VHH binders against FYVE, RhoGEF and PH domain-containing protein tag-77 (tag-77). Designs and how they scored, part 3

Target 1, 198 residues: FYVE, RhoGEF and PH domain-containing protein tag-77 (tag-77), of Caenorhabditis elegans (x5lx76r375to572)
Amino acid sequence: KLHYAAVEFLKVQNNYVQYLKEMAVLYPEYMERFGKRVGRDLLASHNGHENVVLQIKKIMVQILPIHEMLLKEIDKVCSNWDSRYPNMSKTIGTFADFLKCCQPFLDNKADFLNKLLQLRNEDKEFDEATYMFETEVFKRGKKGAVIQQLDQVHQNFMRYKLLMLRYSEYLIDDCDEKEKAQEAIQKLENVTQAVNQK

## First folded at step 1 (VHH)

Design b09 (framework vhh_7b2m_4)
Fold by ESMFold2-Fast, scan of step 1:
Structure b09 (fold): chain B 198 residues (1-198), chain A 121 residues (1-121)
Amino acid sequence: as target 1 above (198 residues)
Amino acid sequence: EVQLVESGGGLVQAGGSLRLSCAASGFTFSSYAVGWYRQAPGKQRVVVASITSGGSTKYSNSVKGRFTISRDNAKNTVYLQMNSLKPEDTAVYYCATEVSYWPLDTYEDYWGQGTQVTVSS
């Protein structure tokens, strides 16, 4: 059961890295290719301002490498798992401070949401292309609209503490890992407090 | 199944007019650009006119001012109105669109069977 709690980190992190790739790479590329088919640049600047999809891409490209590194470290923990010597807490604790990399996105999330909604309302081709992208994502066994996916950054940030709490519940009270898990949980709480300080 | 079917070709005298139609099925027609192409005997296929999903049009220099492309998304049809026809407009006319198969990371061009236009002088 402890092992399956640890593997839950891998599943969650893999899903989040795929989400980040969708926003950093696949969505912008889909919009560019769709634009080529319809003979129009769907990602063109509007009134001298950069397209919101490209604004989101710029931030996601900065976040993605950190989460790819975390995924690799979680995968190493799971691939070399021994329930006699559980060791997920060090990995999560080490990356806790780096999770602040999502701050620029969270600071701009409301603006991104408003701009994306406005663009989808005013540009029928952009809206249709986005809808078709969402349909392709759904066909790949994933759910959620692009707008709903913007919530993934904050939701995923909050998930690490919940995952650590579940993991800790399966540890015996006398093991060294239990204390390390509590330290990691405290670090995640401190990061959450810092992020929520606006 | 993606299908494009052209109609409206025929024999016409120089200075005459023809309207070509291309009926589309098997894809979300309103979301794709569609073009008209032509191929004369012994020559390469060349673009004549194109229309985006939003209705923006582009024409080759040889047909500007004489041909008009339009679309009816409710009927899944694109039209080519050809006026002031010249003998050099004689060709097989094709409509075409490019459809993305994103799950396979491939793109395929879809072409109609073509419709013959012959302009006598």
Scores: ipSAE 0.000, ipTM 0.107, lowest interface PAE 16.2, mean pLDDT 81

Design b10 (framework vhh_7b2m_4)
Fold by ESMFold2-Fast, scan of step 1:
Structure b10 (fold): chain B 198 residues (1-198), chain A 122 residues (1-122)
Amino acid sequence: as target 1 above (198 residues)
Amino acid sequence: EVQLVESGGGLVQAGGSLRLSCAASGSIFSINAVGWYRQAPGKQRVVVASITSGGSTKYSNSVKGRFTISRDNAKNTVYLQMNSLKPEDTAVYYCAAGPSYWDELLSEYDYWGQGTQVTVSS
């Protein structure tokens, strides 16, 4: 049960890294390739403003490496797992402060949502290309709706605390790891409150 | 290797109908999506309709309600039924397929037919 709780961190982090890669790399590259095919730059600036896909990309390329690093550390914990000596809490606690790297995205989320909706409504080729990208994502068993996916950054941020709470529940009382888990949960709560204030 | 061959184009009067066929060599299950594109004289190529291997469809606003895309998996063929044709629908129609748009963005992942001419007279 405890091991299952630890493995859930790996699953959640792997899915989130894949999402970040979709927004940082795959979606912009898909739009560039589609634009070359139809003979138009779908990511061109509009009214002197940078295309929203590229604005999102700039932020996502900054947070992706941090989450790739966290994924590697979680994988090390799971690959060397021994339920007699659980050790997930140090990894999560160490990365808690770095999770604020998503703040620039959250600060701009409403603007990104509005710009994407406007661009999809006003540019039919952009809308078609985005729909085709979403179709490819859906075929791979992932959520594909770009607009809906904007919620993933905030939702994933909230998931770490939930996962740590579940992990802590499966630890035996009065063990060192349980106290470290409570410390990590406190750090996550503080970071979550700081993020939600803005 | 996947090859696409279009057929069914021709000359038709406004208000008429045509059915285009796109025959694929190889398994269509290896193709992430199949779409129909068109290019009018002096204009850029634009998407008109698409269908996934599972049968989900999407249409451009200019053809929605008039065109229907469908597939026959047994025959490795995708169809575009074009009804209520307008002079503005005059174009070379291309079938396009891609085995993956997700991981690697190489030109060999995009398969195109040679095109079939559709001319709608007023």
Scores: ipSAE 0.000, ipTM 0.101, lowest interface PAE 14.1, mean pLDDT 79

Design b11 (framework vhh_7b2m_4)
Fold by ESMFold2-Fast, scan of step 1:
Structure b11 (fold): chain B 198 residues (1-198), chain A 120 residues (1-120)
Amino acid sequence: as target 1 above (198 residues)
Amino acid sequence: EVQLVESGGGLVQAGGSLRLSCAASGSTFSYYAVGWYRQAPGKQRVVVASISSGGSTKYSNSVKGRFTISRDNAKNTVYLQMNSLKPEDTAVYYCAKIGYDSWHEYFDYWGQGTQVTVSS
């Protein structure tokens, strides 16, 4: 159903905002509190370089507000839904260009992955703290694997286009919303290509 | 994206030992925490041991001191060394990734497992 296709945007966006909050706020805070308990700063600079968790945090705090705003707008569409006048496409189309805000993260993703893996292999307290954080997130039925979830930033790009394609399939041919959906899909494709053409 | 396959089970007498292996495919294996689970006839599946990507370990109270979990990321393998086996350890043993690497991964799919039978 068309309404269910629209509601899937809300579910996906809620999950992604939760992931961004985990990386921007919850994970750094957990590491700081764990460090206080064991008497060591787990987020301290290593060899004169800022800790990778804090490097990731700096970027995620820039991305989070944009996605919180998108979540609010998607929620308004779903809360006021009327299948006679579907209107998800304008919201997705309007935010498509702002999705480029993740470019600084994608530029540094490989370095972040390598640094996190190195820290987990070399610092057993850091690994234990991260593992405990992952376990707590997993128990709440959410994504918990810190290193694996770094892929979420790129994967979320692909999900918007997939969701728009599914939404468009349920629209009546030749309606206004169908044309707006095709425009939004094209904008998402352009953003994806721009990110990949680095 | 990573598929896990269990092996090493068998029939052993109480007080004996077995070493289970969990072999993975794919270059992302080292990123995952991996757990060993077991399910005895008529009982719920329960976790017995787990190991993080960096090697930190956790054990259930029923196996602590008797079982040792370890990993070899170069061989894409996680091991469960089981010592001082008891009849109550009889179960099918499974390994699984901990955490999610995508929105669609739910730990809904378990491998075939490996049967461990401990005679009294």
Scores: ipSAE 0.006, ipTM 0.374, lowest interface PAE 9.8, mean pLDDT 80

Design c01 (framework vhh_7zox_3)
Fold by ESMFold2-Fast, scan of step 1:
Structure c01 (fold): chain B 198 residues (1-198), chain A 123 residues (1-123)
Amino acid sequence: as target 1 above (198 residues)
Amino acid sequence: DVQLVESGGGLVQPGGSLRLSCVASGFTFSDYAMGWVRQAPGKGLEWVSDISSGGSTGYADSVKGRFAISRDNAKNTLYLQMNRLKPEDTAVYYCARDLGYSPTIWESYFDYAGQGTQVTVSS
């Protein structure tokens, strides 16, 4: 069960990195290609302000490398797993402080949501292109809509503590890893408090 | 001490309605996505619906247009309004806290679930 809990980190992180790539790279590129086909730039500035898709991209591009590094480290833990010597806590604890990289997105999330909804209502070609992106690229099933997926940044930030709590539950009493897990959980709590105070 | 307590299940005729409730305690309810998962007799777990901390909702194709998920953060309560019930909706319904993002296997990413509430749709 402990190994399953460790593998859950890998699954969650793989899904999140894929989401970040979709928002940072695939969505803007899809809109650019659709615009070329229709003969119009769907990502053009409006009233001197940058398009919301490009605003989101700029923030996601800053978040993505940190999460790719975390994914690589989690993958190393899982690939070399030995339940006699569990070692996920050091990896999560080391990256806890870097999870604050999501702060700029969280600060602007409500604005991004409102701008995206407005743009989809006012620009029918933008709305059609986004819908087609959701059906063709976001082949993820239930949560394929771009607007619903904006919650993933906040949800992913909160998931690390939950994953660590579950992982810690399956550790044997009096093992060194359980102490390290509690330290990692404390670091995640500190980061959560810092992010929420703003 | 995370607890999820479901209520509202029962026996109804086809075409009827039920409202399920789930009272959460032991965590900051407003910080988490929540969902409903069901298990029909002799079948595996099936994701039914979810709602994010921000209120965004998702539904399985089998229940779209018939079920509505909602939450009351002041009461730490999750709801599932079930309308136009079919015999195929017969299952034990579980309230679950969302552990993480999953495109296909919801049950694998829920870290806590309640004891479940039985819903039986029969004439």
Scores: ipSAE 0.000, ipTM 0.150, lowest interface PAE 14.2, mean pLDDT 80

Design c02 (framework vhh_7zox_3)
Fold by ESMFold2-Fast, scan of step 1:
Structure c02 (fold): chain B 198 residues (1-198), chain A 121 residues (1-121)
Amino acid sequence: as target 1 above (198 residues)
Amino acid sequence: DVQLVESGGGLVQPGGSLRLSCVASGFTFSSYWMGWVRQAPGKGLEWVSDINSGGSTGYADSVKGRFAISRDNAKNTLYLQMNRLKPEDTAVYYCAKEGYDILTGYYFDYAGQGTQVTVSS
């Protein structure tokens, strides 16, 4: 069903927005509160460099509002769904260029991963706090560890393309929406290739 | 609709190995996180391992270095290679597919009855 393909966008986007909130807000706040409990600032600068959790936060707070807007637009499409006049492609196509907002994260992902690993190895209290965050908030049985979740930003790009391909296959041939779907897929592919060019 | 069929369990002695398989149908397997969850007799569910659509893996501390999760998207099959098995690994092992509850966020959907793993002499 075409409608079920549209609903999959809503599910994927809700999941991703929750992930972004966890990295932008919940993880930094958890580390700050844990630090107060143990009498130490776990997010303090080290050797003149900003803490990696705060570096990640700075980028994620730029990404989050864009994805919250996309979620609202996808929700509108789903709430007013009529399979005779499918309209998901315009929403995805419009937001495709804004997905480049994650480029600063992807450019720095390897460095962020290395810094997180290093900090967890060097700072036992930071490691314990991150582990507690993962078990209590992140619930790693379904999401995985913070380090593994750094891959979610790139994986989400792949999900949009897969969702659009499935959506496009259910559209009737020679309709306006099918052309728009192919345009959106091409835009997503161009963004993905630009991101992966590094 | 969604079907997950687990196999590969059995009786094995401590230090032995087993390979669990889970054949998926009724959904686009390659698009979802997949995982293994176990339940020991009289205990609650315990997360064992997961793997995302891109192949990144996670493991419970109790199984790190002993278990390896993998997937074959062409065969719609999830695997768990279990090495150096311990009596404490005795449990029913369930294959799990990523789901979403709009109120609570991510969860795993459990389909099928699991596969029994018993580690004892």
Scores: ipSAE 0.000, ipTM 0.109, lowest interface PAE 15.3, mean pLDDT 79

Design c03 (framework vhh_7zox_3)
Fold by ESMFold2-Fast, scan of step 1:
Structure c03 (fold): chain B 198 residues (1-198), chain A 122 residues (1-122)
Amino acid sequence: as target 1 above (198 residues)
Amino acid sequence: DVQLVESGGGLVQPGGSLRLSCVASGFTFSSYAMGWVRQAPGKGLEWVSDIYSGGSTGYADSVKGRFAISRDNAKNTLYLQMNRLKPEDTAVYYCARGDSLEDYLWESFDYAGQGTQVTVSS
């Protein structure tokens, strides 16, 4: 069903925005509070290098507003939905180029993963705090595995194309919206390829 | 309000068996896909198994052939039968309610329980 395909965008985008908030705000704040409880700054710089949690935060803070805007626009489409006049493609197409905002994260993903794994192995309090954070996030009905979630940035990018393909399949052949859907899919492919060229 | 309450965890020897239960309340249990995810100390969440409202099941490669998921809609209860347990199965196991989207892969859930500890050692 076309309407349910459109609503899937809203659910996927809401989940992704929540993930970005976890990495941009909740995880750093949790580590700060945990550090105060154990009497140590878990996010301190070591040997002149900024803590990886803060490095990730700086990038996620830049990504989050774009995805919050996209979520708001998808919500407008779903809230005013009329299957006689489907209109998701314009919203996705308009935001396709802005999705390149994740490039700085993808360029540094391997380094971030290695630094996070190193900190968790070398600093037991940091590891404990991260595990506790992941547990609390999960108990609130959200994905919480920090290391596993580093793949979500790239995976979410791929999800938009899959969602658009499913949406397009439910559209009547030769309608305006199906043409716009194909254009949006092409824009998503172009951005995905550009991002993967790094 | 939605509640998921897990039980059945404990300490078991390698090669042993445990049966986890999850009692659901506050929603129409039979209408939702349900699943199990686990988290070992210092590791991320791992999807273990799911079961759709229609009864179709899925399993992670690491547990396929050893674990069996089932549900009793009359009792609002989800089960995970764990056989031939390995030390690598040591984790907190969480019962989770899937979203209502058809054919949605196990990439999100909207509620999870408090978890039950499973320890497999010596």
Scores: ipSAE 0.000, ipTM 0.185, lowest interface PAE 13.5, mean pLDDT 80

Design c04 (framework vhh_7zox_3)
Fold by ESMFold2-Fast, scan of step 1:
Structure c04 (fold): chain B 198 residues (1-198), chain A 121 residues (1-121)
Amino acid sequence: as target 1 above (198 residues)
Amino acid sequence: DVQLVESGGGLVQPGGSLRLSCVASGFTFSDYYMGWVRQAPGKGLEWVSDISSGGSTGYADSVKGRFAISRDNAKNTLYLQMNRLKPEDTAVYYCARDLEYSSGWYEFDYAGQGTQVTVSS
C-alpha cells in the first residue's frame, strides 16, 4: 500500500511532465508542420498580438524544468524505496514553493481558453490541425481536448495534496515520516492559497 | 484489512494468451472501480484497463482490441484476458482498487503484490 502510494507520485509526475512537453514543444511543432502543408502560418500574429499557442508555449517552457527536476527526485525515492524508512515527504516539501512557477499560466488561463476557442471556431484549418494533434499524439490512456486539458495545470496542484494525504494515512502512527508528511501537506496548502489569490 | 491477490502470470510466446485473476477481500468489491496497471522493466507504471461497479470498461490504446477486463462480483474476482501478446507487454501486472477519475487522470487507493508476465521466444 505505502509503496504503491509512493509510486503513484511517480506516475502522476511523469504524466504531467509529458503534458507540459506536449504543450511546450509538440503542439507548436505540429501546428507549424500542418501550416506548411496547407500553405499558411497557423501561428501568425494578428494586430500585433502573439498567437495563443506561442503564448502558452512561453509559459510552459518556464515551468517544465522545475517539474523535470521534481520527477527525477521522485524517481530517486521510488528506485531506492524501503517501506521501513519512507522518505517521500522531504522531496514534496522541498519542491512545494517552486510549484508557484505555474502562477503566470493560471493568471492567464481564462484568456488562453477564450482565445483557443475563438481560433478553433473562426479558423477551420487551425481547428483541423488541433484535432489531428489531439488524435495522433495525445495518447495517455485518457484522451482529452486541448481546451479541456488546460485544467491539468490547476488539477496538478490538487493532486499533490491528495497524494500526500493518502501517503500519510498509510504511514505507521507516531513515526517521524508522518510528522514530515503533515509539514509537506501544510506547505502545499499554503502554496495553493498563494497561487489562488493572484 | 484490504487484500488484492493476483495470479495467472507466466512465460508465454509472442501471439499467445494469458488470463490474470485478482481475488479481493476486506471491502465491498461491487462498490468499487477496479483496474489493472503494469510496470515494464526499467519503466514507470502504465494504466492498462479499468471496469466500473456497473461494468463499464476502459482500455489503454496499446491494448485495446487484444485485452478484455471483466469482474465477478459474487466471487470478488477481477479478470484480465490477454490475447495476441507482444514482447512489449512484458511487465509486472498489478490489480488496483480505483477511485473515480479526476479531470481525466487516474488515481489508485490499493494495489496488490503483482504477477509477472513475460512474453519471449
Scores: ipSAE 0.000, ipTM 0.095, lowest interface PAE 17.3, mean pLDDT 79

Design c05 (framework vhh_7zox_3)
Fold by ESMFold2-Fast, scan of step 1:
Structure c05 (fold): chain B 198 residues (1-198), chain A 122 residues (1-122)
Amino acid sequence: as target 1 above (198 residues)
Amino acid sequence: DVQLVESGGGLVQPGGSLRLSCVASGFTFSSYGMGWVRQAPGKGLEWVSDIYSGGSTGYADSVKGRFAISRDNAKNTLYLQMNRLKPEDTAVYYCATSDWEELFSYLGMDYAGQGTQVTVSS
């Protein structure tokens, strides 16, 4: 049970990194290429304001490397797993504070949602390109709805806490790892409370 | 896209009852394990209950005998019947799913909804 609990971290982190790549790299690139085909820059600034896709990209590009590093560390834990010496808590605990890198996105999430909705309503070529991007993502068995996926950043905090709570349940009492798991859970809770108040 | 939309929360007096609902879309609901988790103000996240595709259920000790989880596969809806509510049950309640129905108890959660607030107060 313990090993399967640890492997679920790897699955969750792989899915999240793929989502971050979609927003940081794939979606902006798709829109740029689509614009070239139709002879118009779909990501152009308007009235001196940067396009919302590029605003989201700037934040996601900062978040992505942190989560790619976390994915590598989780993979190391899983590939060297020995249930007699569980060690997932150190990895999660070490990265808990770095998860605050999502704060700029969460602070602006409602604004980003409103801007994306407005842009899709007012610019039919932008809407068509976004729909085609979403279709390509879905064809590859991944979540593709850009607007609906804006919640994934917040949802990821919930996933980490649930994963750590069940992992902790399978640990023997009074072991070093259980103490580290409780510390990691507390750190995740502190981050969740901080982002929920803004 | 996977969506989970919770509803049914509200203000209720101690000893009262509430029924939470979660409408799911974007996946084959009948094939997935489903569950409820909650977060009380200023406290950590707590697993409340789960139900597998085959109907077997699990409950946290704090809610056993008071809460009942159920599902309606024809309506893609998950329910939590909460009876004899206590102030300690005050929390945001989240619906969750996993693509590993047999391993949902191992925290194979893939998605959680936005939550619904339950407040138990006089």
Scores: ipSAE 0.000, ipTM 0.119, lowest interface PAE 18.3, mean pLDDT 79

Design c06 (framework vhh_7zox_3)
Fold by ESMFold2-Fast, scan of step 1:
Structure c06 (fold): chain B 198 residues (1-198), chain A 120 residues (1-120)
Amino acid sequence: as target 1 above (198 residues)
Amino acid sequence: DVQLVESGGGLVQPGGSLRLSCVASGFTFDDYAMGWVRQAPGKGLEWVSDISWGGSTGYADSVKGRFAISRDNAKNTLYLQMNRLKPEDTAVYYCAKEIDYSYTEAFDIAGQGTQVTVSS
């Protein structure tokens, strides 16, 4: 049961890293290839301002390495798992402060959403290419629209806290790991509060 | 446990309309994305449409412009308005709930489905 809770971290983190790769790499590359096919740069600057897809990419490429490191550490915990000596809390606690790396995205999320919606309304080829990306790359039956994916950064904070709460519930009372889990939960809560105040 | 109960299917002529409903229970409905998937005779599952907790919608190319997904969080109910129905839309339609913490996974299909037959 406890082991299953620990493995949930691996699943969630692997899925989130895949999301970050889709937004940092696959979406911009798809738009570039689509633009070449239709003879137009869909990611061109508008009135001297960088295209929103590239603005999102710049932030996502900074976030991705932190989450790839976390994924590797979670994988190490799960691969060497022993329910007698649970040890997920140190990994999550250590990375809690680094989750602030998504702050630049969250600070600009509303602006990115508005710019993306505006560009999709004003540029029908851009809209079509984005829809095709969502259909062909995301396999939409398993994933939402690009607009929905912009919410994943915020939702990821909520997922870590929920995962830690479930993990902690399966720990025996008064064990060392339960105390560390409470500390990790508090750190996640502090990060979430700091993010939500902006 | 999660319970999803679909209704609203039936026999309709090409060009007709149907409205499907799905009543959900056993989870906090407004916290999850919901969707519709269908299975035509002798074929696999095909994703039709989804709607996020925030109201963002997606549609398969085959139904875009003809179908409209919506939700009523106060009633824990998901809807699919199907317009300009084609024989190719004949299928069992399943209500689906987003899998917890899944970014890449499909929706869970927990209901028995509702049969839609489009025939002249």
Scores: ipSAE 0.000, ipTM 0.119, lowest interface PAE 13.3, mean pLDDT 79

